# Designs tried in a protein design chat: VHH binders against F-box/LRR-repeat protein At2g29910. Part 6

Target 1, 352 residues: F-box/LRR-repeat protein At2g29910, of Arabidopsis thaliana (Mouse-ear cress) (q1pey8)
Amino acid sequence: MGSRDLISSLPDEILGKVLSLLPTKRAASTAVLSKRWNNLPALVDKLDINDAIGGPGGFPEFIDKTLALLTNSTTIKRTSLNNEFQYGESQVNTWIRSFLERGCLQLYLNAQSLYTIDTEFFTSNTLVELTITGGFSPDGLLPPGGVFFPKLKTLSLVLMTFVDSDMYELFISGCPLLEEFLLRNDEIEIPPVWNALVSSPSIKRLTIVHHFPNYREAHDGCWFRTPNLVYLDYSSYVPDWYEVDLGSLVEARLDLRSWERLRDEKAGGYGDCDSVYDDEEYPDDPILGDVTNLVTGLSNIKTLHLSPDSLEVFYFCCKSMPVFHNLLTLSFESAKKEAGQCCHFSSISLLT

## First folded at step 21 (VHH)

Design i4 (from c4 with S100T)
Fold by OpenDDE, last read:
Structure i4 (fold): chain B 352 residues (1-352), chain A 124 residues (1-124)
Amino acid sequence: as target 1 above (352 residues)
Amino acid sequence: QVQLQESGGGLVQPGSSLRLSCAASGFTFDDYAMHWVRQAPGKGPEWVSSITGRGSFKIYAKSVKGRFSISRDNPSKTLYLQMNSLRPEDSAVYYCAKGTLFEFIRNPSEYDYRGQGTQVTVSS
């Protein structure tokens, strides 16, 4: 009983959808099966390009060939590029540009290498979701009108670096409809030039992870100029100062971390950590940071989630007693049993 | 074939300056990020600095930030490391490397290519 080629009996549109479920490399490889299959890649609605499969050899040629095959394709809604290996910066920019020019709605960029992104061409009128992970550094001329992504609603930047704070601000402002913003810097000890500064009237949901325990300078200050922000997930070491406009904030999750000095002064008893930090260079008054302005900005919040460290920070780094006028729900995250830290729960009387 | 050749190392006193060079060949130099890595005796390799292909973005390890400056001359296919205010702890073999940044930072032994290195010794 000859195995009925059930796949060949499917309409081209369905085959295109099936191919969209495969990595692009696999989908593209089907183009050699027949003349019919040679045209099917143009019907895919997703490009999933990953060099982890097959290695770097021939990868650029593969992408270029694939893009050439898709020149007339208008059906691509989602594009992902995962580069585990190093490629030419010009090639990467060419690929990114090609992806954007095709009018995708979602773009996912991941790179393990360091690439400058040419900002002049880093624009799309159709892109709604953008995720960038890794060593991308936007630099260059601005897109026309200073608008990068006029329809972008969701932006996720993970370990992305900007050449300066100006470009960062311009990039965010160049996304006028941005509603959800994720900024995550927790994996590699390369502090960004910017200190988790966010200014946007359109952002409603903000997630920030800013952990640089060895870089105090990366925590000089933080501003949230987000008047329409309704949700905040904020993890950071305590900065020296806050400037906040959080008038619309309804819910927040805070994971504020104290600097090591707060840990050592409290751990008076256990002797032997030979941390040869030469005592001499730290100014007498360790700036522990100041969360007073942040806490004041949260005074109208309805739901607050605090890490154990955040509670400690509120106690030590707030100059005034926190006052919450509209607080309905207060929750504390369970201390992951890291073995040795006796969390002295000092009862912070939150006057509701 | 990719070739990297470091030069400019030597014996210097603390507080002095030294400029390292790396001559690159066998690839489109201006299109690739480049890195400096060092290895001190008895220690593992340590990432020092990285620069984008165009040279527009530079990153430094905390231990050298403010003292070292990475640069490149793309027409001559040369990578540089200006080292100022040298300290004894900066003593190491310095390597020019090509490869992925994040993997390299996490594991400095993972590189695509590196040179033979140049010895820098800071001693009074």
Scores: ipSAE 0.831, ipTM 0.933, lowest interface PAE 0.5, mean pLDDT 88
Fold by ESMFold2, fold request of step 23:
Structure i4 (fold): chain B 352 residues (1-352), chain A 124 residues (1-124)
Amino acid sequence: as target 1 above (352 residues)
Amino acid sequence: QVQLQESGGGLVQPGSSLRLSCAASGFTFDDYAMHWVRQAPGKGPEWVSSITGRGSFKIYAKSVKGRFSISRDNPSKTLYLQMNSLRPEDSAVYYCAKGTLFEFIRNPSEYDYRGQGTQVTVSS
């Protein structure tokens, strides 16, 4: 009772803000508690649609009713759709289209299922931040002029697969003001489709996690055509070749992973105590990858963070080392928290 | 209620082809992604392939990519798996399934497979 009295004493504007911090299902339940709160769903800044609470029963009807209760004059600033259960593709597309038509600023799509999204309606003149985590594959005709989100500043693609590698470039090009791009695909069985190319004049911060240990053949090269990039956070098994335009880069965090260490882990001591036998089972082709052009592209940075595996990659997979005239901070960071080994060094290094 | 019935398996030699079918009923077939999953003796289930409800996007496990082809005929509510260049390691019971993609990639042993499955045996 005391908690109900505390909430009831707040002005309507503050109650609307408090309800925006709650999942939408809980916010609607609170509005039933008081006649005074009858208009509070219209004041909600955040629409959080999540089927993990209460399960899938009645979930589509709940979404449809919630959207019907919102007026056309109501602008929801942030919309999240989190689907752990499978629903009809047509229903999901209808929901997404409604979110975009209502002019949200932030859209978070997370699904465990595989849905097609029609690209010709996947547009917004207001969207500033888009996150897609799993389960969505845009497909169809491009929107007019190839522009998806003219105001988008932040794009995060997590465990997401496009139909074709060209779609990555088309989608990024369709976001002409994009400043931050995150692409994360690691330790999943879904074959990689991304062609390891990022080309954008606008991106300032780039985060790439590209971990496909079973797809060595998908690591021919990596291309960063990002002349205005300031910050790079890059974790990947090393491709054979880099072509980079990183002239504005100030800070890099690298977690470069060796194919030779992965090969050793797969072998697991099954060498028959005969190294010649193991050598005969593999062709003489190199499998190491080559980071020389990436490292050269980093030569003007002020801050560099390296994982332990990246040190081995620099030693074995880098044919020449540039002079880092501007380097002020060099740190060594461990990605192995469970091993209790965490080496974080900060130093000034003057390389000649 | 979801009903799935697999067919088309058999005993074949390495390099042979087979075409599996899955008859579906009890749901709006064309609106849901569908999957093939296989289970070899003594092993847990392994995801093979998935296809969107519209049929426009298809993905394959590395072990079968380039050899297997998933397809669907939405008017007849039928899912297919064309298996070419079969290898002994493809020997398994094959199930079709309705569900989320990550359900089969991450936790395939937790799924309640609705059909009997169809046995594929590849031996020399």
Scores: ipSAE 0.629, ipTM 0.844, lowest interface PAE 1.5, mean pLDDT 78
Fold by ESMFold2, last read:
Structure i4 (fold): chain B 352 residues (1-352), chain A 124 residues (1-124)
Amino acid sequence: as target 1 above (352 residues)
Amino acid sequence: QVQLQESGGGLVQPGSSLRLSCAASGFTFDDYAMHWVRQAPGKGPEWVSSITGRGSFKIYAKSVKGRFSISRDNPSKTLYLQMNSLRPEDSAVYYCAKGTLFEFIRNPSEYDYRGQGTQVTVSS
C-alpha cells in the first residue's frame, strides 16, 4: 500500500503499542485517527504510559485523551505510569485515581519526584500487584477501616517510595491478604525513612534490600513480625538489635553487611594518600551491630544462602549460635564488585 | 518561562543565622515540590533540602539536618530556607529549583538553575 494508506492499514493492536507516542496534528488524518481511537478500548489489556518517549510536551493531554477513550467497556489488566519529568501533583493524583477506579489488576507507578498522594482515594477492590518507585508524601484521611487494597497479593516498594515512616506500617496493615513484599533501597543519598518494621500475619515471601552506608545512626533495630513467612531474602547493614518472629521460615538468603568492612573501605579511599587514624583507636570497641536474635530466629530453616560478608557477620556480630536442626542445604554465594576489588567466589551448595 | 529569584544571602560569622527567600513565577507554585541546592567554589552542586507542594513533608541532606529548615508560603509563591548555626563549609551560592528530586542524584551538574542564586559566605 502507498504512504497515504499507512495509518489506515495499522491494526488496532499495533496502535495500542503506539499509545506512548504523541498525536500528530494533521487535521484530516487526526479526524480519522480520532474515530479509530474510539474503537481501541475493547482491545487494550495493558496500558504502558511513559513520558521518556516524546518528552513532557503534550504528555498530560495524551494521558487525558487515552483515559477518555477507555471510558466505555475496556478491561485493563495492567497499568504502568513512568514519569521521568515533573508534573503538577494535582494532575498526577488525578491520573492515579483514574487508573485505580478503572479496576486494574496490576499497577506500576514511577514518580521520580516528591508528590503528595491523596490517601483517601488511593484504594482499589481489584488490585493484586502494586509497584511504587519514588517519593510520595501521604496526605489526607485513611480509607475506610484503614484498608487500601483488600485483594493485594504482591507489593514492591523501590527507592524511597514513602517519605513518612508511619506510612509503611499503615500501608502494609491496609493490605490484609498480602503474600509477597519487596522493599529495595540501596546506594541513595536521601535519608532512610523506613523504620525497619515489617508486621504482617499474611506475608509469605519477603525481600529487603536496605543499603544506607552513610546512616549508621538509623540502624538501631529491625523487627520482622511475620509468623507465616516462608522465604526471606535480606540484604542490609546490620542494626544493633533484631526482634523476629520467623517460626514458619523455610528458606533464607542473607547478605549481611559489616560496618567495620565499610569503615575500612572508606578509610582506604581513592587516590595517593592514606591517613592513619588516631592512636586512640580501640580494637575492642566494635561498631558491628548484633545479629544474635536474627540468627536464633533462623534456627529452624531448611535452606540457607549466605554471602561472604554474612559469614563474617555471623562470626563477629553473633553472641551465640543456635543449633540448626533442620538445615538441609547450605549455600555460599560469590560477590562481584567494581573493578579493583572484584572477588569471585563460587556458589557452593551442600545438600544433606 | 519558569522564573526563580533567590535573595537573603550575605557575609556572616560562624554560628550566625540567615533566611533565604526564593520568589517564584511562571508556574502553579503550590502544585510542585521545590528544592534548595548549593554550589561551593570548585565543587559540583549539592542538594540541600526539598519540600512537597503543600509543604507537609520536608527532607534535608545529612550535612544540614537539624540546622536548616525549609518552608514555603504558597499564597505569596515564596520558598524559604532558614539556616541556623552556620559553618564555614556552608559557604556557597544557594539556588532554589523546580525539578524531580532524582535529577540531583543522577546528573546534578546538568540541571539548569533558573535564578542567579544568592551568595552565602561564612568566614571563620
Scores: ipSAE 0.489, ipTM 0.772, lowest interface PAE 2.5, mean pLDDT 75

Design i4 (from c4 with S100T)
Fold by ESMFold2, fold request of step 23:
Structure i4 (fold): chain B 352 residues (1-352), chain A 124 residues (1-124)
Amino acid sequence: as target 1 above (352 residues)
Amino acid sequence: QVQLQESGGGLVQPGSSLRLSCAASGFTFDDYAMHWVRQAPGKGPEWVSSITGRGSFKIYAKSVKGRFSISRDNPSKTLYLQMNSLRPEDSAVYYCAKGTLFEFIRNPSEYDYRGQGTQVTVSS
């Protein structure tokens, strides 16, 4: 049975916005189906490129043709590239450079492969939101003045690793108006590179998920030099030391994870009798980690959300507990959580 | 038609060094990340190390970081793994591979390894 294209009856401006809501491969197919649509790809506000969708042609050729159709009249607000397959590094860099040169406001990069990004061309005077997921590593000369994204407000780095820890500081410094920073690394096999330092006068919301249970030796300290931070969402195995500047903090969500609990869980699963060449004898270590300075830095907050594991950390890894003078809401999370939601919740008001 | 050929393995004593090589052809070698994966007897494959196409960025599994060094020579289309301070636990067949990083970190047993691999044995 033949298909019916009811969308083509819409005004051109509305149709361009509808095409912006579709994956770009489907939007280009729509243009082929209607003569009125021949010039409509130039009206697209969103470029959504995902190689998991599939098609009869080569994916790189499709991207190149789509970009050529957009060169003369299109202001792209949002660009999303999701590459599940391996492509050539030079080609991926060409695509990213093209996205940035077109003046997009939002860029979402997700790749399953390991790519080097040419840092001297990884810039935009318009970009407001950047998300990078996967193995992208900036390398090369810094942009003039060390500024990557002068207007960037939101930066999310997920499973991303740099050549060295200094690149985190250089990248954040290269985004002088940054307000929201997310760093999320969950139980991956590669060693952490981040030195557990966030230093920014502009960041107001910070989300850290840093789960490296097999790398205790990489948890010497954590430093938050974020004097204007208003919201903290922090999940990590506890380092030995904190140094924090959190004087503006209003709300914190903590998922602090004990090395003691991790050791107990591993002991229940496997014995320690499989050491063949290590004649070093291991007495029981003392309680590891010290959150005292972190907890003291939170003393002026109004809202605190705690995971179940964080209570254990407060008991074993905190030498002194401050008085929370301004606390209005204290929430506890259940042992079983839905994604991004507290399953068990209670409130305690400390107002007098 | 990706072609990969590993070499340089052998029988060595603990604490020794070996250098593995991987000759590559059938693709634009310098534009693709490359990986080393190993498989010990009776175990599944285990990711060892990865390197970007231009060679500027390198990552290592925890078990080998600080002891192994990955490198490449793009003119000769050759990938290398320098293995220092070898331990009995490093004994395995070593494969080089072309693919995505997460193919080897998350699902290394599902990859179709192109070469025969090279045997590394570390024992007394």
Scores: ipSAE 0.545, ipTM 0.810, lowest interface PAE 2.2, mean pLDDT 77
Fold by OpenDDE, fold request of step 23:
Structure i4 (fold): chain B 352 residues (1-352), chain A 124 residues (1-124)
Amino acid sequence: as target 1 above (352 residues)
Amino acid sequence: QVQLQESGGGLVQPGSSLRLSCAASGFTFDDYAMHWVRQAPGKGPEWVSSITGRGSFKIYAKSVKGRFSISRDNPSKTLYLQMNSLRPEDSAVYYCAKGTLFEFIRNPSEYDYRGQGTQVTVSS
């Protein structure tokens, strides 16, 4: 009973959707199955380009061939580029430019190597979501009018590098409709040139992970100029100072880490948590950092989630008693790595 | 074929300066990020510094930050490492390398191409 090729009998639109679920290399490989499949890869609405599939050999040729095949395609909504291997900077920029020129709505860039991104061509009128992970460094001339992505709503930067703080600020300001911003650099001990500066009137949700225990200078200060921010997820060692405009903030998750605790961990004192707080005079080693301005900026918050370390930081690094006028919910995260059981401590009374 | 050749190493006193060079051939030099790594006797390899193809972005290991400077001359296809305020702890074989940055940082033994290295010895 000849295995009836039932798949090939499906409409092109359906086959295009099915192929869009596959890595592009696999989708492209289907073109050789039969004459029926020769043109089907051009019907995909997603490009998932990953050099981990098949290795670096022939990868550039594959991408170039794919892009050539899709030259007239306007159906690509999502593009993902994952580069585990090193390629020429010019080649990578050519690919990125090609992706942007095609009018994708979502772009995901991941690279294990270091690449300068030519900022002059790093622009799109259609892009709504951008995720950059790895050694990308925007540099060069600004796009026309200084606008990078006029319709961008979501931006995620993970381990991305900037040549200087000015380019970083220009990049953020060049996204005038940005609503959600994620900034994370904790996987490698290379501090960014920016000291956790976020300045934007459009950002509503902000997630920052800023952990550089070996770089105190990376924690000199923190600047939040986000007047319309409603949600903050902030994890960092305590900086020396804060300057904040958080007038619209409704909810925050804080994971503030003490420098003192870091010293203790480095000194090997995994002391058993059971040691009774004997009155031994904690040596006056001044807890480095000041959260007073941050706490003041949070005075109108409704929901606050604190890590155990954050509570300690509030106690030791705040010059005044924290006052929360509108606090409805206070929760503490359990030190145990186990799952998200937010212990709802209802006793609002201690902070009012 | 990709070729990398380091030079400029030697015996120097603490506090002195040394400039290493790496001559590159067999690829479009100006289009690739380059790296310095070092290996001291009895220790594993250590990432030292990296620079983008255009040379606009530079990064350094904490141990050398403020003392070492990476640079490149793309027309001559040469990578440089200026080492100032040298310390005995800087004694190692220094290698010029081509490869992925994050792999170098996480595991400096993983490189696409590396030279034979040049010996730097800092001793009073």
Scores: ipSAE 0.838, ipTM 0.937, lowest interface PAE 0.5, mean pLDDT 88
Fold by ESMFold2, look of step 21:
Structure i4 (fold): chain B 352 residues (1-352), chain A 124 residues (1-124)
Amino acid sequence: as target 1 above (352 residues)
Amino acid sequence: QVQLQESGGGLVQPGSSLRLSCAASGFTFDDYAMHWVRQAPGKGPEWVSSITGRGSFKIYAKSVKGRFSISRDNPSKTLYLQMNSLRPEDSAVYYCAKGTLFEFIRNPSEYDYRGQGTQVTVSS
């Protein structure tokens, strides 16, 4: 059998991967690319656009030409755009619009530059999974009817921000079938904008990483209005107040941090402390946040995973503990300090 | 061939205001995010502020938020930094820059600053 027969026998998923492997530095004949694209089945698996391997030279022109050769009948299931170099914002927006218009199911956007994406055209009736990592900031008019992605099930926002805090809620509301939401913001030098509100009747799994140790003012409250949430993975410094609707929650993983994380050593040595002072000279306990309402909202869970720091938070920042009537598994994360080592886990089963 | 020229610095008293300008050429100015970075004597460069190509989104370092205002005039290809309520710790050479945002937040010392910068000195 010749190589022609082997290529013809490849599934569409594999053939799409083969077509995405053409390096940007090696120019393939445009006649060869045109021939393959024009003869492909209506569905290809993946388009992976990454400037890291070949560098920026000719990259925008290659993408523009590739997209111009695709027909309306060619649907690409998964599209990834990774821009490590800076390109023109209008050209990048044209690429993103083209990906969405062609009906992809999964879209991954990652850039090192700061781009604005027009929200008016940031919509798709087919998209099921969206990840935006850094460098992209939606802006502009809402789509007609306020729905961005009617079929979206999974949304991941990593190191991105909006003009104001209201845009987070508008974006989530624009995804009415959303089941899984991830928000990760842990670049400590960029001021946070998120107002710590998640409100959705559809979200089943929520992952939040909100680490801003230098921005105490960004932790005034946290609101989880997620009545159908089943799984919570939550890592944050403790805000002043929680208001939560977690009645359906089954499993939680908590990495809670107090604003006075650890007290490793006693203040002063022998003879260093003065006489006991009255309350005016020795302030009451520091303001550490208040986790009480969050912990109360967890009272019906079956599985709870706690980081080491979360135990300290329960001790210092929780005024009362509920009875955990349904708890079957309680596990504690333990970090062993070695290069490249994973955290050690311990668990206690309460099953009778 | 990106060309950037900073101006508008000077010697001022604490609490004063200054407006920095950056004349840009050699690229399609309105299509690219722009940044201000400063370098105090004996210290590494420090990111100050960034603005999108359209000017619709602006971000500031914590140390300057509320006192500094970044803006741009795309027809004249000019970037601005309005600095109010200046403090002695704002004293630095200020550079404008074209590049990725994370270059300036994560590794600002590795960026090749092409302008001469403009000196801002706030004497207490």
Scores: ipSAE 0.625, ipTM 0.845, lowest interface PAE 1.6, mean pLDDT 76

Design i5 (from d2 with T28R)
Fold by ESMFold2, look of step 22:
Structure i5 (fold): chain B 352 residues (1-352), chain A 124 residues (1-124)
Amino acid sequence: as target 1 above (352 residues)
Amino acid sequence: QVQLQESGGGLVQPGSSLRLSCAASGFRFDDYAMHWVRQAPGKGPEWVSSITGRGSFTIYAKSVKGRFSISRDNPSKTLYLQMNSLRPEDSAVYYCAKGSLFEFIRNPSEFDYRGQGTQVTVSS
């Protein structure tokens, strides 16, 4: 008769799928309001913990009870934890440990502050995809040669994810089947700690966004020791030097940026302007950054996408330009995510 | 609930040192990162420094790195900021904070002040 009667007539499995589209707190409140709905949290295959909902003493206890109820059900496939400011690190670590113990396949962790994570229990034999945003500090060192996520295929680190530089390389080496790695560190003025080294025999696709215009020291060098890499999406201010192993690379998307900070400081140098402007014998400004080894490492690719700023970098920051004998497609793009704005030029064959 | 009380400010000469304190109550202090922010007259709030709940990691704004040192004493539930080599540009009201660091950095004018802050004045 009514809309409420129609909802109550749905099979439990359908109600479980409807509740999977809601935050976990709301799904539980629905079950509490109806006895038929009391079992529906056990049918959820996604768990979303968001500290914008709930309060002290109530929500953490509910999550612990919900996890206990799920011990006899299908493994939770995807878990998301968004802890912006309501819960302490002891509770967050307990939840992360529980997610990993229950065989989660996909895990998303978001913090808006700095948390210490218990690295000794940060392992999983089932996890396939891991995304971490925000600042996490280890409580110790990851042991060299350890395997932490043997089945992990995709790792995404966003917004200063590890605040200890040593964790990046130790963690990557602990993921022997890793195929896709994304590291995005931009949008904030907190000092970066990543040492710009990626070393992995397994990574096939690499996405790097490293934009710290006020931290020239974060761009000393860049090391890509990725012999089996097929696709590179790389956006960065130009470091002083590169050391790359990109022999398998087929496609690259580059958004390289000149140092506007240093150019701006030079452009504003009016302190001795009569001497500078009166004499064209002064040398050109020194090249800041050097992309020569990166560009040489790209010499055998078939597809190259360049931002407009990357052309300026090639002109000012590249000492030697290789011949691109295998290049079939060259395109110019103003932004990676702006659909329909990407410029594309016809394929080019450079064979003699 | 959450209560924060800043102290230790004053009027000092350039090159001097000060140590600010923040007494905390109403939450499990050692479970949370803590932050120092400052606000100069006529300017918006500026993030200064942060420290993890266990004290194992610290970060600093570029303008204060090498001169300021953040620390905490978890048994006494007290946060500190040691300020060395003070400059006139450091003159501001200093606040301690518990909360979302990245949301504060993105929207510093929406900072939820919990205490009255402590005034630091560095005369040129």
Scores: ipSAE 0.502, ipTM 0.771, lowest interface PAE 2.2, mean pLDDT 73
Fold by OpenDDE, look of step 21:
Order: sequence, then structure tokens, then C-alpha cells
Structure i5 (fold): chain B 352 residues (1-352), chain A 124 residues (1-124)
Amino acid sequence: as target 1 above (352 residues)
Amino acid sequence: QVQLQESGGGLVQPGSSLRLSCAASGFRFDDYAMHWVRQAPGKGPEWVSSITGRGSFTIYAKSVKGRFSISRDNPSKTLYLQMNSLRPEDSAVYYCAKGSLFEFIRNPSEFDYRGQGTQVTVSS
């Protein structure tokens, strides 16, 4: 009973979908199976490029060949460039440009090295989601029209670097339809050139992780000029000041960390050194930060989630507590640092 | 083959200035970010500064920010580190490096390429 080649009987569109379920390298490799299959990779809607999957001809050749196969592709929905990027900046930019020119809806960029992105060419009329992780720094002129991504709804910047605050602001402003913004700066000792400003009338959901325990200057102040923000997830050490426009905020998760605790943790680990920290140079009033304006800005919130640290920060760093007239749910996160488990918010509904 | 050769180190007084150079060869210099790292005796490697291939973006470790300046001359394939207001704690072997910065920060032992280093000693 001849094993009916059921696969060959499938329409090209279906085969394209099947190939989309495979790693890109495997999908691309199918092109050698037949003339028919040579065209099937062009139907793949997902391109995941990882340098760990080097072909015999090297990673660049693999990318170029893959891109060549996709030349007739109507729409790549998702493109991921996840590389150590041991390659030249020019080549990286060429790839990025190629991805954008092909009209991808989602772009994921990850680099372990430092690369400038040519902003003049870093534009797309189709891109809806952009994630940049690592050593990318936008540089150059603005794209034509002063807009980077007119259709971008979701932006995630993880450990991204900017030349200056102006470029950062321009980058955000160049996304006029941005609804969801994730900004994560942690795990590195490189403070971002972030002036602690998020300003956008379109952002509805904001997630910020800003952890620079060794860089107090990175926490001088924070601006939330987000009048239409509905959800805030904010994790940071307490800055010296806040300026906030949070008039539409409905729900917030706060993980605010006090600077004092850092002193105690640093003091507790070194046992016996009687280092008489000469009391002299620590200014008497440890600038603990001030969350008063933030808390005031939250006064109309319906749902508030606080970490234990945040509660302490509210106690010590808020000069006056406002009345929360609309607060329906107040919850506290449990201190259990268990590694993998999602912070089960035990919602203690304090029915005021 | 990638080659990096540091020079310009020496013994200097606190508050003085020193300029390090790194001659690069064996790759398209202007297309790669370059880094300075240092290692003091008894300490692990420390990232000092980085500059992108075109030289348009620079970053510095907190410990050297405002005092050190990284630059490059791409035509001559030379990386520089201008060190001002030197302190005793800046004493280390300084290395020019090519590689992944974030990998290095996570694992300071891993640069793709580094030179032999140049000794900088700041002592009164």
C-alpha cells in the first residue's frame, strides 16, 4: 500500500502554514526538495533568524539566501532577528532594512553587541509591533515625515540605548498610534539615556522596569505625561520627584524600591569591617525620594497593586496621602521571592 | 586575523591625564563597536567604555563617566581612550576589545578579541 504522499496533495497555502510552524532554517531547507517546494518558503509568515543556527555557508549567507527565497512573499507577519551579532553594523542594518521593506507586521530585534540603527531608513508603514532588545542605538536623521512607525501599536524596548534624550523622545513620538509601551532597563550597569520621561497621548498601557541601584542619577525624576494611560506597571527605585498626568489611569501595579534598603543590604553583607563609616559625608537627610506627586496622580485609580516595598515607600516617601475616592481593589504582593511563580496577587479587596 | 594592540599606558600622578591608543587590524574597523576594559590586580575585568563603529554613540561606566572619553579614528583604525583626572583606583591593565558588550557585562571573561593590554598606574 504505497504511502500516499498526503503532504504533496496539500495546497501551497496550507504547506506554507505548515512550514511556518517549523524553524526557519528547516523551512528554508525544504526549498531543495523540488521546484514546487522552492517556492513554498515564500509563503512562510514567520521568519526567525538565529545565528546559533548557522548553515554550512555561514549565517550571512543563510540570511541572504532566506531573504532571497522570500522575495516573492506577500507578507511576512513576524520577523525575528535574534543574534549575537558578531557581524558588521552595515550588514545588520542591511538586514533590518530588508525586513522592514518587506512589510513585516512584527519585528523582534535582539543584539548582544552595540549597533547604531540608521533612523532614516528605520521606518515602516506596516509594522504593528516592535521589540528591540540589547545594543541598538538609533542614530541619524528622522525618517521622511518625522514618523518612524505610523501603525505601531506595541513597542518594547529592553536595554536599548539612545544617543540622547531627544532621540528617545523622537522615537516615541514617531509612533503616533502607540498603545502599549514596555520599557525595561535592568541587569546592566549601563544607565540608559532616559530622562525618565514617558510622554504620549496614545499610550494606554505602560510597563516600566527601571532598576539602577548603583546609579541614583538614573532616578532623579520621572515624568508620566500619559493622559490616556489606563494601565501602569511600574517598577523602579524611588526618584526624587514625579510629574504625572494620569487622569485616565484605572489600574496600577507598583513595585517601588527604597534606597534605604539598599544601604542596609550593602551594610549587612560585609560582616566585621568596623569600618567607621565616618558619618560626616552622608547628608543628614537621606534623600529617600518623593512619591507624593505620583500617589496624588493615582487618586482616581480603581485598582491598585502594591509590592511590599511600595507600601513602605508610600509610608516613608509620601508627604500626604490623598483620598482614593474610586478605589475598588487594593492588593498586596506576597514577599515570597519564589523564582518562577507569577506574583499571585492575593487581592485583599479592602472594601472602603 | 583580528589584531588589537594597546599603547600609551604608564605611571602617572593622581589628577593627571593619559591617552591610550589601540591599533586595530584584520577586520573592517569602522563597522564594529570597540570597547575598553580594564583589570586591576586581584579584581575581575571591568567594562570601561564603548563606542559604535561610526563613532556616533559612546557609553561609559559610572566610575569613569565625565573623566574618560572614548574616540576612534576609523581611517587609521585606531581606538583612543582619553583619561583625565586619573585616580589611584584607575590603576589597571587596560585592554582594547572587540566583541559583544552585553555578553561581556554578563560574563566579563568573554570578549571575542582583546589586545595584550597596557598598564596604567596612578600613584602619588
Scores: ipSAE 0.764, ipTM 0.903, lowest interface PAE 0.6, mean pLDDT 85

